# VHH binders against tRNA(Ile)-lysidine synthase (tilS): the designs that were tried, part 14

Target 1, 344 residues: tRNA(Ile)-lysidine synthase (tilS), of Thermosynechococcus vestitus (q8dih2)
Amino acid sequence: MWGIHHARLHTTLKTQQWLPLGSRILIALSGGQDSVCLTRLLLDLQPHWQWSLVAVHCDHRWRADSTANANFVQQLAQKWHLPCEVVSAPDLPKTEAAARSWRYQVFESVAKALDCTHVVTAHTQSDRAESLLLHLLRGTSPDGLATLLPSRSLGAIQLVRPLLGMTRAQTAAFCQAYGLPIWQDETNHNLEYRRNRLRLELIPYLQQHFNPNVEEALAQTAELLASDRAYFEAEVERLAPTVLREHPPALDRLRLREFPLALQRRLIQCFLRQHLKRGLNFRVIEAVRALMTTGNGSQTASLPGGQHLRVCGRWIELVRPMPPPPAPVPPDPGERSPPPSPLY
Key: E = the ipSAE of ESMFold2; O = the ipSAE of OpenDDE; V2 = 0.75 times the mean of E and O plus 0.25 times the DockQ between their complexes.

## First folded at step 1 (VHH)

Design X1 (framework vhh_h_nbbcii10_fgla)
Fold by ESMFold2-Fast, scan of step 1:
Formats: C-alpha cells, sequence, structure tokens
Structure X1 (fold): chain B 344 residues (1-344), chain A 133 residues (1-133)
C-alpha cells in the first residue's frame, strides 16, 4: 500500500539522488519506531528502485533487555524476508560518543563485507531540531549548527538519512497506520538525558507558545546552514593554497584583506586548525584578523603551546617558542666595575 | 522555500459541498504553467489515491472515475491558488486531501499522466474532509 509518506520520500529521492537505482543499501535497524518506519518505507519502495536491502542491528549490551531487543529485530527482519546482521559491542565506555563511534565503524565494516554502497539511518526532522537546539544552547559556531546532513561520506560509502522530512509524530502515526510492531525504549522518558528534556519539555513549550511548526523551522535552519557550510568549506579548500604558506607557517595578510569577512574568518580558522589542537575560539580568530591591518612586528598574545602570531611584512607568521638561551658569556675580567655611588 | 498549504476541509453532511484551496508560496503558478498540479487523497487504512489533476500547458484535466461529474479542479494564477470544488459528497469521500505540484525542474523523461504520485515534486501537509451525518 502506497501512502503519502511513500510518495513524498519517492519524490525526494528522485530530485536529490541520495539512493540511486540498483544500490545495495545497509539499513540501521534498532527496532524503535523510527527505524521500523524507515525499513517499511524502503521495503515498499524497493520494487521501484531495484535496491538490494540488508539490515544491521547494533547491540550495545548496556541494558538487561538488549538481547530481547536484538531478538525482536531478528524476528521482524525474518518476517519481512530481509537479511539482517546483528553485531554485538565489545566492552565500550558507557558514553554516547563511544557508542556512536562504534556504530559507524560497524556500518563501514558490514557495508564493506556485503558490498553495500549506502547506509541509511532513521534520523527524523525532530532529531535534527533537537540537535540544533542542543548545539545552540551549549554554544557553537554556525558550522556546529549544521547538524544531521541528509547525505554525507562515511569512509568509502554514503550515509543517508531519508526520514529527515518526517517528524517523530509522523513516524509513530505511520507505524500505527500500517500495524507495524515496534520496540519501546523506556529511556526515552528519562529527563536526566538533556535530549529527552528538550523533547518532552522544551519543544512542546515552544510548539504551544511560539510556533506549532518549530521542529520544521529548526530543521530547515539546520539544512540552510549545512548548505552554507558546504559552500564555504569548498571555497576555503580552493583558496587556502593561495593564502596559507606551509614553511614557515604563515597567512598572506594582503590577500586576506581582499576577501569578505566570512571568508577571512574561515581561512584564519583553517590555518589555526593546522597548528592548534585546541583553544580555537572567536577571540583568537579576531586577534589574528586584527593583524591584517596593524604595523610590522605586531603580535598576538601567547597561544596554546607558547606559540604566537607576528606580522612580518606581507605575512602573519606563526612563531614557535624560542630555543633556550645560551649559557651566559662571562664578563670581560679587565673591565672595571663602576665606582660606588657617593654616600648622601 | 516552496510551500503548499491546503485549507477548506471539515465536516460536511452527505450530499453537501466543500471547496478545498491550496495556496502556494515560494513560487508562482504562472512559472509552472507548463506543468501539473493535482489533488490526492488518503482514507484511513487505504493507500494514496489520485483525485484530480490540471495541466498548464494544454489546459488538460484528469479525474478519478469515482469523482467524475462531482468534483471540479481549477487554478487561479493571480491568487497563486489551486482549488477542488467537491459536490454531492459521499461517505467514501472521507479522507485527508493533499495538493501536489510538479516544479518542472526535475523532468522524469516520460509522458505526463497527472495521476502518478512520482510526477510531483512538492506536497502539502493535507486537509481532512469528513463526510458523515
Amino acid sequence: as target 1 above (344 residues)
Amino acid sequence: QVQLVESGGGLVQPGGSLRLSCAASGFTFSDYSSYALGWFRQAPGQGLEAVAAISGSGGSTYYADSVKGRFTISRDNSKNTLYLQMNSLRAEDTAVYYCAADSGYYTPLYDWSGTSEDEYDYWGQGTLVTVSS
């Protein structure tokens, strides 16, 4: 049965070319409503796109019910005649960063083993809105707000998020309308997780008092910022070789002056990232930008690692810490000490 | 940003009439005079069904057999609005109604029928029509 969400996804895939005809696709299937919704949509679209579909379930082994969840996923995949790989985690730190890194490693490994060209995840418009708010509230640059891209490289394969046009309410309604079994995760109601607090408290407040379509509005902002970020990243890559010198490390301040402010900041950021592991922030970028118009010999304050930037003619040079001073040269023994000051 | 917003849905008695409107923003209908605009519907537990379509290029219209003679599709380019006039409504007309537009930007390289979901690039959020006494 082909519904409105099938039609919308089909037209999006046609115009965006995210999942080409005949692709072999790896589906990340957690068993939650979003991943079940994604899998059902792709199975229904499969005849029109001649895709080969395979599922992968990442079992983190963190919860007592994780085995039951994996069994649920395997049984659902079997019912749908969908090949499914279940991968169990090694001993991992119980952090979201470690879990995410491991999942993406699994996606690459399984896709390579099965000759998949694409992996799809069930991130929704609601996930994108939540991520943008989390980044905004923690403090970030515009680049940091460009979150959950619809398509990006993951090693040699493409990662695609086909559900970015659907809210979590819409995926729930889809699962209910099509009678799809889902695995309920009780942690979705735990307010100790900041993301759940945004989902259960803040977003409903914003929907009621400011904008009923706030999730869509925030997700569209993330999309626009992602497009702007891609454009600037390509421009920086093209322009960096004409502005940055490797040996000794320096920025061409005369060329920098010719660029718009946004490109000036991004080129400076690119240069600093090559030489600083941490400590890159707005004030440091602005301090470097100030050197574009100051006199010869002007310097920044010390940066992490004791380095600083100094104007040397055309160039803003990165100066490494000076070597230790040589041993003092002993004074000439024939030189007379000055006479003592008169007393009173 | 391209948006299609449906309005005019609601509760109506059998035999009654209702007019649906679809307001477009982010583009003008005159820019799409050569391309299809259409109405689709989805009843609870049913698949998506084509209801009516109108082209700009030849003034052609298409109607599902179940609505022929009862529904009329029209467009007003000056108001950037697509309409569906629904007369002699029946209980089986109960559904969420969606408007859809072919942008003309992505050309599918096949003849336009007006009734295939894959011919449309933009979709509205839908408006509910309930026909009951």
Scores: ipSAE 0.000, ipTM 0.343, lowest interface PAE 16.2, mean pLDDT 80

Design X2 (framework vhh_h_nbbcii10_fgla)
Fold by ESMFold2-Fast, scan of step 1:
Structure X2 (fold): chain B 344 residues (1-344), chain A 132 residues (1-132)
Amino acid sequence: as target 1 above (344 residues)
Amino acid sequence: QVQLVESGGGLVQPGGSLRLSCAASGRTFSYDSSYALGWFRQAPGQGLEAVAAISWSGGSTYYADSVKGRFTISRDNSKNTLYLQMNSLRAEDTAVYYCAAGETYLPDYSFGSYTSEEYDYWGQGTLVTVSS
């Protein structure tokens, strides 16, 4: 039964060309309502797009019911005549970031093995709104707010998020209307997780007291910021060779002065990202920007790893810490006792 | 790019009337436009159903058998607006109504097409409830 969400997704795919005709697509299928909704929509659209579809389920082994979840996914895939790979984590992930990194490694590996050109994930408009709020509350640059892009490179394949136009309420209603079986993850109601607090408490509060369409508004803001980020990334790539020196690492402070504030900050950020592994934030960028007009020899405070930046004429140079002093010379060996007296 | 916004939905008693409007923004119908426009509806637990469609010139219209003689589709290209006049409303007309637009070449396009796959732009929907 073709519904409004089939029609909307079909339209989006035609205009954006995220999943070309005839593509072999890997579907990330967790068994939750969003991934089940995504899979059903793609199966229904498949005849129009001549796609080859394969599912992959990543079993993180965090919970005792993870085996039951994997079995549920395999049975659903079999019912839908959808090939499905189940990959279990060799080691228990210690953080959400580690779990996400492992999942994306699995996506690349399975896609390569099965000759898939695209992987799709079931991130929704609600996920985008939640991510924007989490980043905003944590503190971030405008670029950090441009989260969950509809399409991006993932190694040699493309990662696509077809459900970004649907809220979680809409995916739930879709699954109910089409009688789709869903795996219930009880951790989705656990308020210990910050994202669940946003989902179950904060977003409902905002919908009731500020804007019933807050998820759409926040997701739209993320979309606009993503476009702005793409524009600035292209400009920085074009301008960086005229401002940045690689050996020894430095910024041309005279050329930086010619650019608008936003470009100054982004060019400085580009330089710092090439040389700092961590600790890049607004205050560091502003400290470097202050060096554009200060006297020769002016320096920033020490940055993570002991680096600092110093004005040397035209250049703001990156100064690495001195190598540690040579290890102390071992102390002289202790005086040895004289040999024992003759035995008499 | 075209954005469609519906308005005019609400609660009406059986036998009543409503006029739905669909305003297009981002691109005007008067400038190099050949959009076919239509109204679709989806009732709880049912699939997306075509209600009415109109060609760019307004010269060809389609109506679902269930609404013929009761509903009238019209368009005002100067205002970039599509209308659906709904008369003699029945309980079975209760649904979320969606406005849709399709880019096409009129010589090759089937005038009054009612197939949802042929439409490229969709509104957010407006709820019509017919109840006593």
Scores: ipSAE 0.012, ipTM 0.601, lowest interface PAE 8.9, mean pLDDT 82

Design X3 (framework vhh_7nfr_2)
Fold by ESMFold2-Fast, scan of step 1:
Structure X3 (fold): chain B 344 residues (1-344), chain A 129 residues (1-129)
Amino acid sequence: as target 1 above (344 residues)
Amino acid sequence: QVQLQESGGGLVQPGGSLRLSCAASGFTFSSYAMSWVRQAPGEGREWVSSISGSGGSTYYADSVKGRFTIARDNVKNTLYLLMDSLKSDDTAVYYCAKDTGSYYDFLTGYSPEYYFDYWGQGTQVTVSS
């Protein structure tokens, strides 16, 4: 049955072109409320878009009932005549970062095997608001608030989040209204405690005492900041060749002076990213920016790898007097995380 | 459109050598750090090595330090992994991965997404023993 959420999603997909006509789409189906809502919406829209739909269920094996959850998902997929692949995890660290990293690897592998061009996940407007608030409370630049993009590349495939226009309350109401079976999952993970506290305590408090539409307001802020970030990324790429010298590596400080503060910082970050893997924080960027007006021979303190920047005439040059000292093994990319929530 | 394509994998004897290549296109290659990540059968992914955009800074996992060398050619837009003294434990699919770049937060120094934004198809390395 076509309803208001079908109509809104259909219009958004026509405008944004996130899931082109005739695409073969892999649906991440956990069996939870949001993923069931997503799957039902896409199945209902399928005739209008001529999509080929396939589900994938990632069984992390963290809970004793994980087999029952996988069976629930397979039975639901069978009832809906939806092909469904179930992939069970190897022994994974029981962290959200490791689980997310593994899921994305599975998405790419399964999509390649089944010739899918797109994978869709059931992130909602509520997830976006939660992520923005977590980053804000821990401390972040505006770029860090631009969380959960509607569409991005994931290796050779495109990752899309069609439910970013719906709150978790709306996905619950959708499942109830359409009589959809859902898997009731109680979270016992340490990494989800901060999100659970936001979800169960802080967001309701904000809704009652400040703004009943706080989730929408926060998600819209994230969306606007994502557009601003994309604009600056494109502008930096266009301007970098006029400011950056590659051999030997240097920044043209006379050219930098011509740009507004926001572009100065981003061009400096662009330069530092070319030469440093780590240590690209506000303090370092400001130390380099200070060199734009200092005397010849002025330099930064030592940066990661024993490198520093020094003024030489019009140039801020990267000085590499020695190879970097041995570094500890960096964690798996999926294990990088910001400091714990300030509310803790 | 961003694309990463690995090559150079194959079957090699313990103690042997291989050179992996990754051809990059669709972005300003020299502006981004690049990494090699591997995944052995039935195991999770393991970070192997990273190189800064200019090639001036390199980092290695303890398991490969002294045996592997990461390098890049920014004129050819190509990333390399030179693997010496290969062991059976090095058997894995090796992936070329692009750093998220400007996603790094100015205050914290971390990417909000905490992982790479683009990956290649992978190339199989098998060390027989």
Scores: ipSAE 0.006, ipTM 0.331, lowest interface PAE 11.1, mean pLDDT 81

Design X4 (framework vhh_lunsekimig_d3)
Fold by ESMFold2-Fast, scan of step 1:
Structure X4 (fold): chain B 344 residues (1-344), chain A 128 residues (1-128)
Amino acid sequence: as target 1 above (344 residues)
Amino acid sequence: EVQLVESGGGVVQPGGSLRLSCAASGFTFSSYALYWYRQAAGIERELIASITSGGSTNYVDSVKGRFTISRDNSENTMYLQMNSLRAEDTGLYYCAAESYTVPYDSGWDSTTYEYDYWGQGTLVTVSS
């Protein structure tokens, strides 16, 4: 039973400590090839790790066959002697964002009810590559490209993605090799979803004409960007109290000048995020950064909400707009309303 | 642990045939481009044949029409079918796997995703 993917996952889990010995783990089981592959791998590794495993199936109720899918998952879990909870969605908007948000709420609730410390999802190296490309094509910051972390907090529990080292082709081959039943999801072939178009058209084109290992290359780029983001987030948290003033809100421009460019931008972004709901972009950050070397009284153009930043000595201060003046006192009345007629 | 193991070499007379196999482990075989290199005594290692993850093949002129490279992703194995062998085909045959992985910057540990992997080689001797 123990194949190359079992050995690789075991080694990764040992070095990374994502799923500690004896943990009670909630497995997100959709019935598709990736989640079935994940569940089989974890069941096979369970004796080595003494985990307690429980599955959860999120029934979105979007398709006529959703009940049949839930039944398939329940029957598979029963065959594997795996406890399985099925949770049905309320009426959800038929969008990926709404479905994802609801699924994570379910994971948290079910994990709490069943005393699970970790939830695992079957995101793959292919998912990571697709997400990077999708974000790049939409236009985003470098931080936006650093998606699908191997492990992160989800409320009081840990979310882990053990399959990030496997491509979708490898999970398919694993299921085939081990004779695992899978539920075919028709939405995986719907080109209307941009992610499926990347998967079925663009990535194959890139593999054939540019780089046969493009999924791995893109996933590694996402990994590097995620590590860089984590480093900068920790540094900003450490340095912000020495640079940011709360009352009145301001940035210490003499202290900012001591830091490398990347930290200057991130500290400015940290400050602006506290005071702006929207309109934060590269151009705004650079306008603020320009104030680090200008004369006293220099200021930015108006930002969202009518705010701007202005140099006041060593500080770049946030200047809020004045409240509108009281309405003008009406001029002397030119017209008088006569008393109402008692007859009309 | 990344490993490539060649087999199928041996002694064969001119005009004979051999099939070499390269069994792979420790990496995502189906995603890698795969290569056969040949090294004769005192000569630099020469690329003989290649096959992409998509199945496209390429051959050096000296073996074109005589050798056929193929892959079986289900078995994690690559093959080289060698027909009409000549004395100049004598040498150590190495399989190699290549990935266009993103380089790790300073501060990263060694990774299982290297650019080039080689086996130990299998000897082919064509003698009259």
Scores: ipSAE 0.000, ipTM 0.083, lowest interface PAE 22.9, mean pLDDT 78

## First folded at step 2 (VHH; framework vhh_8ghr_2)

Design M1 (from C19 with T112L; at its last look DockQ between E and O 0.30; V2 from the best seeds 0.00; counts 0 for: pae E 3.3 > 2, unsure alone 62.6 < 65, grease 27 > 24.2)
Fold by OpenDDE, look of step 2:
Structure M1 (fold): chain B 344 residues (1-344), chain A 128 residues (1-128)
Amino acid sequence: as target 1 above (344 residues)
Amino acid sequence: EVQLVESGGGLVQPGGSLRLSCAASGFTFSDSYAIGWVRRAPGKGEELVARIYPSGGSTSYADSVKGRFTISADISKNTAYLQMNSLRVEDTAVYYCARETYVDSYDYGDSLYYFDYWGQGTLVTVSS
């Protein structure tokens, strides 16, 4: 039976057209509360939208109970007559970046293999708010606050987050109301983890003492920032070829001066990202900006990799460390003059 | 170097008790790590049996051992313990002590927890 959350999701999907009629959709199913909620909602809406639904479970193999979790997901999928693929990770570096990269690779590969055009994840409004707060507390640029877009491209497929308008409390209530089995991760209650503290202590505190709708408010802020980010990214993409020289690498400082401060910073950042693997920060960007108005020959401090930027007329040029002079070719061992023939 | 060394395993009759110890070195229990006991039974996958956060004292147990096993930690000794009571044949496994840490996974909205260091394990055999 369709409930309020079915109707809301249906309306959202109808309005946004994130998941077109008859599309084949890959559901990222973790077994957790939100993913189970999403899966059930999509299954319930399936007759109306005529989707072809398949699930994928990514097992990073990092947790001791990962196999049990995978089995749980498989059983659930089977019960719901939902085709499900379980993909286990190889030995990955134990980093967020590695985990993320692998997961998205799995999504792309499985989607391609199953002819899916869309992948859906069960990110919620709560997740969006939490991500924003975590980034904010760590210190970030405005772009860093633009967390969890409702839809983005992932190679040839579209990644969609249909539950961004739903809170974790709502997903919990949904699962309870419909008696849905949920894989319980006991680690979610550990306050030693920053995210859990945010979920269990900070956000509730904010709700109680500042704004009961703080999750929604933060999520909306993230949305607005996402739109701004998209605009600036498009502008940077458009303008970068007019300001950035590739051979030799340089910035047109006269052209750069014509742009607003925000765009100057972003263009400089764009340039530096192409050439610097590490060490890009606000200080470096400002150092480069300072070169826009300095005299010829002015230069930044040494950047990571031994590179620096130098003013050369109209251009701010990237100067790379000169390759060490070729090791002096050891003097050709002089033709040892044949020992003088013994004078017989 | 981080090391975990298990001890206390052995043969026990059904209904018996054992106490496992995990001596940790190279880090302190005052840090934001969890200690877990993970068991691997023959032909079965790994099961997290119990977890403790020594700094906070919080504990968790698998349903299979709840009420029978107790995890504890002595910070002064940098040692974790697993008291196993009312042992069953199905509890037969190699028991590993492991240090648990985490990475934030922003894409799933969850932290990914993992064990970064493991002991060599201790065999617990419950047999009549």
Scores: ipSAE 0.096, ipTM 0.582, lowest interface PAE 2.6, mean pLDDT 89
Fold by ESMFold2, look of step 2:
Structure M1 (fold): chain B 344 residues (1-344), chain A 128 residues (1-128)
Amino acid sequence: as target 1 above (344 residues)
Amino acid sequence: EVQLVESGGGLVQPGGSLRLSCAASGFTFSDSYAIGWVRRAPGKGEELVARIYPSGGSTSYADSVKGRFTISADISKNTAYLQMNSLRVEDTAVYYCARETYVDSYDYGDSLYYFDYWGQGTLVTVSS
């Protein structure tokens, strides 16, 4: 029989339809507590939802124990009669972007090969609270505080986080109650990592001295910010064709004036993202917004890549740099000037 | 400018020992970074063989080298070391020192790390 967490997850999935009946689902199985809990919950719900379930384990190789971890996951999947793919990184990531993107690229590739339409990860309510605090302490916009969305597109597939309603304590209790084996990562207790300090020191302190429900409170704030972000993204998508011109690229500054400040900024941001390769920031958005009320011919300073924006009547137009001149032709060996007439 | 400089590679017989050094500059080991030794054998991908968090943190080792390799750090010299004992032919590789930087686990629920600075590498050859 189902327990309380099966019933709560089932109700959430009926309401939200994140994982529709009969879906072919790829489960990200790290072997950790939360991923084992997620996998067991989905296996237990599978007969009611008629899902096809397949696991994928990303062997990152940049952890020294990664082979033992992969072996643990494979044996657990075999015990559960769950098909499981293991994918190893060929090289270690050299940048933050590479580290973040590789796992998603694996999800897309494996899902395509196995005809999965959804991928699920085991992010919890506790993870959402921790991420909110980390981003707040770093200083970020409200959109950056809308961390760990419950569902989002990842190329042609949907990434879903079904455990955002469960805390880490609840996934631990679930695994203990069902006798589930768990892979322990020794670095999870290393207090030199900022996320571990939040988890092991700050959040317990806040729970004991400020709000025993602080994880839920922070996760709810992230959710409210996420729904605000989704509203603005939908409005920008709807309004962009009436404000943005593609050929030549321009913004209709008279129509921009009709919108509240928040939409003005977001429409300008949308335009600049389509046309700048890099270097979009708040100062650039505000410089363009200032052109809404300036005279014809007013312009921004040069932007990264040598471009700028200029007022042309009702339009704020993107002005691109001139192409560079052709490279000079080197002289033939032994010649330093073009030959003059025979007398020199 | 962050720099990592390896030394100590060479030719050694199976069963022998080598000690690799990694001198760091541009950051201090008391910062929130780990140091890893990564090897690349001919025709193979990169393998993290050992990792240390020098400011009182933990060490970890690949199963392929456990009991044979020891990573250590000297904070006062800003230098990490890899003591390699009982070397095998399979340990033949270019060995790199790399700095591990924390990646925000925003999307995954577990810690993710990347290696933002790498040394030039030092060749270790194990051959009779």
Scores: ipSAE 0.318, ipTM 0.742, lowest interface PAE 3.3, mean pLDDT 84
ESMFold2 (binder alone), look of step 2: mean pLDDT 77; pTM 0.778

Design M2 (at its last look DockQ between E and O 0.11; V2 from the best seeds 0.00; counts 0 for: pae E 11.7 > 2, grease 25.2 > 24.2, placed apart)
Fold by OpenDDE, look of step 2:
Structure M2 (fold): chain B 344 residues (1-344), chain A 126 residues (1-126)
Amino acid sequence: as target 1 above (344 residues)
Amino acid sequence: EVQLVESGGGLVQPGGSLRLSCAASGFTFSDSYAIGWVRRAPGKGEELVARIYPSGGSTSYADSVKGRFTISADISKNTAYLQMNSLRVEDTAVYYCARETYDSYDYGDTYYFDYWGQGTLVTVSS
């Protein structure tokens, strides 16, 4: 039966056109509350939108109950006549980052294989607020606070987060109201995870003592920041070719000096992201900025990977560690000159 | 250049104590980095044992060491410590000091250790 959340999602989708009519959509289905909610909503809306829906479950194989979870998801999908792909992870580093990276790779790969144009994830308003708060507490740029965009590109596919307008409480209520089975992840209560601490302790505390609508407030802030980010990203894209040199990699420090501070930082960041896989932080950016006004030959400290930036006239050049000189080819054991014949 | 140098490892009997030190250079503990002690036991994967944010003083511990280990940092010395008490045989591992930072990705920041020490061996044996 079509309820308030159906209507809201429908209206949102109609307005935003995130999931066009007749689209083939891959649903990331974990079996958890939010993903089950999303899946049910999309299935209920399917007759109207004429979507082709397929689910994917990513089994990280980190938990003892991961197989059971996968089975749960498969059974649920079967019950709902939803095609479902289960992908098991290879041996991954047991880090959230690695898991995330793998999941998104799976989404892209499976979507491509199944000719899906869209992938949907069940991130909620609560998730958005939590992410923003986590980033804020960690210290981040404004861009870093623009967490969980409603839609973004993922390779050739579009990633959409249809539930960003719903709180976790709302998804819970939805699942309860419609009697939807939910897989309980035991790790969700482990306070060793920062996110769980936010969920279980900090957010409730903020709700109780500061703002009962803190989730909504933070999520709205994230949305506003997303729009600003988009603007700056566009500007960086536009300006990057005028400031960044690719061969050899360098920044035009004279041109950079003409830009506002915000653009300087972002352009530097853009440049560094192309060359640094890790270790980009505020200090590094500021170190590079400092080179805009320093003398020729000035350089940053060594960056991850052994790289550094150096002033060379107009340019701030990326200097890569020279491959160690080829080990001196051991001198060909010279032909042992026969010992001089004893002069008789 | 960022460097982390561990010291203090050795052989200890069960129930004994060790104090590991991690001397950091190339950056300051006043920065928004976390310092972690990660251990690798023979045949096992890496385990984050303890984490500290030196600038704020916040600490966290793995359940396996909670109540027994204490992580601390001296900002003035740019050194982190791991006090290990009530050591068990299962605590035998190479202990690494690592700097934790984060990368901002479009849809999620990832925490990672960007610099590691050489490690120090802790052997708990009767």
Scores: ipSAE 0.007, ipTM 0.270, lowest interface PAE 11.1, mean pLDDT 88
Fold by ESMFold2, look of step 2:
Structure M2 (fold): chain B 344 residues (1-344), chain A 126 residues (1-126)
Amino acid sequence: as target 1 above (344 residues)
Amino acid sequence: EVQLVESGGGLVQPGGSLRLSCAASGFTFSDSYAIGWVRRAPGKGEELVARIYPSGGSTSYADSVKGRFTISADISKNTAYLQMNSLRVEDTAVYYCARETYDSYDYGDTYYFDYWGQGTLVTVSS
């Protein structure tokens, strides 16, 4: 019954403790091969870990057969004696981004209602490779390339991705070898979805012409970047109180000069994320970093929302916007009209 | 350079209508980016009023404007519109057009508006 993938996952979980003994775990079960593979693996391991397992199915309502998909998942869960919650989407935008955002909101909500401490998703090594490519093609920092962490916080619960050591081909083979029923989703072949084009066109081309093991290579790169990110996040957490001033918001530019470029950028990023709600990108970080070596009174251009940063001695201070002045309103001849109200 | 230019604001009586336009340049609406209208009223924070995904045509609205405002996009003209009907005094605000994208510093789990227009003032008063 137990095979190589059970043993490999069991060993990983013992070493990493992503899903501790006795955890209450919410399983994201779409009915597709990866989620069915994950669910079967966790059910087979459950006696050794004393987990409480509950499934959740998120019905996006994007297909005419979405009710049939949900019925499939419910019947599978019943066969496996696995409690299963089905949540249907409101009328949300038909993009991968909107569906993902809604899905994670459902995970938090259902986990809280059922007192689950962990949620697991069936993201694979193949998904990690695809995500790295997608983010690379759109341009991102090394942190953004550290996609699909094996474990991370999602509100008050932990999101865990136990299948990052398995490719999509391996989950397919697992389901076939164990005779597991899966839901074949035609949306996975729709080329209007950017991830599907990457999966169906680009990755096969790379496998055929460049590296047959490109999925593993890209996923390993994401993992190496994740460990680097973890190191830098810990350093920023340790150093931020010595560099960032909260009242009034400022950066200590003399302290910043003491750090390597990578830490300078990350400390500035940390500060800006705390105080800017929009418009944070690499150019803004570099504009603020340039103030480390400029004269007193130097400043950035106005940022979205009217904020900017200005050198004040040792400090680079955040300057908040002033309210806009009222605009004049042409009066009707012979009438007195009120001036317009100021707005931001 | 990505730019968004709003137009169509002005003074209007309660119960009246306005149509705001957002002309985009430096990117095409056939991309996967969403376009949003965000307003800022005096003494209040920013409120996302309406959002459209031009490639899929999906829309969403704040509860405060649902049934009164309609967002649309004309991909061939690279322009988004906000039709505002049955205007109320509380709709007085500066209205911004903005483009939504993934936060490049998160693992695709966060969305943010990366480009904003300059805003157009809508004043609803007698």
Scores: ipSAE 0.000, ipTM 0.212, lowest interface PAE 11.7, mean pLDDT 81
ESMFold2 (binder alone), look of step 2: mean pLDDT 79; pTM 0.795

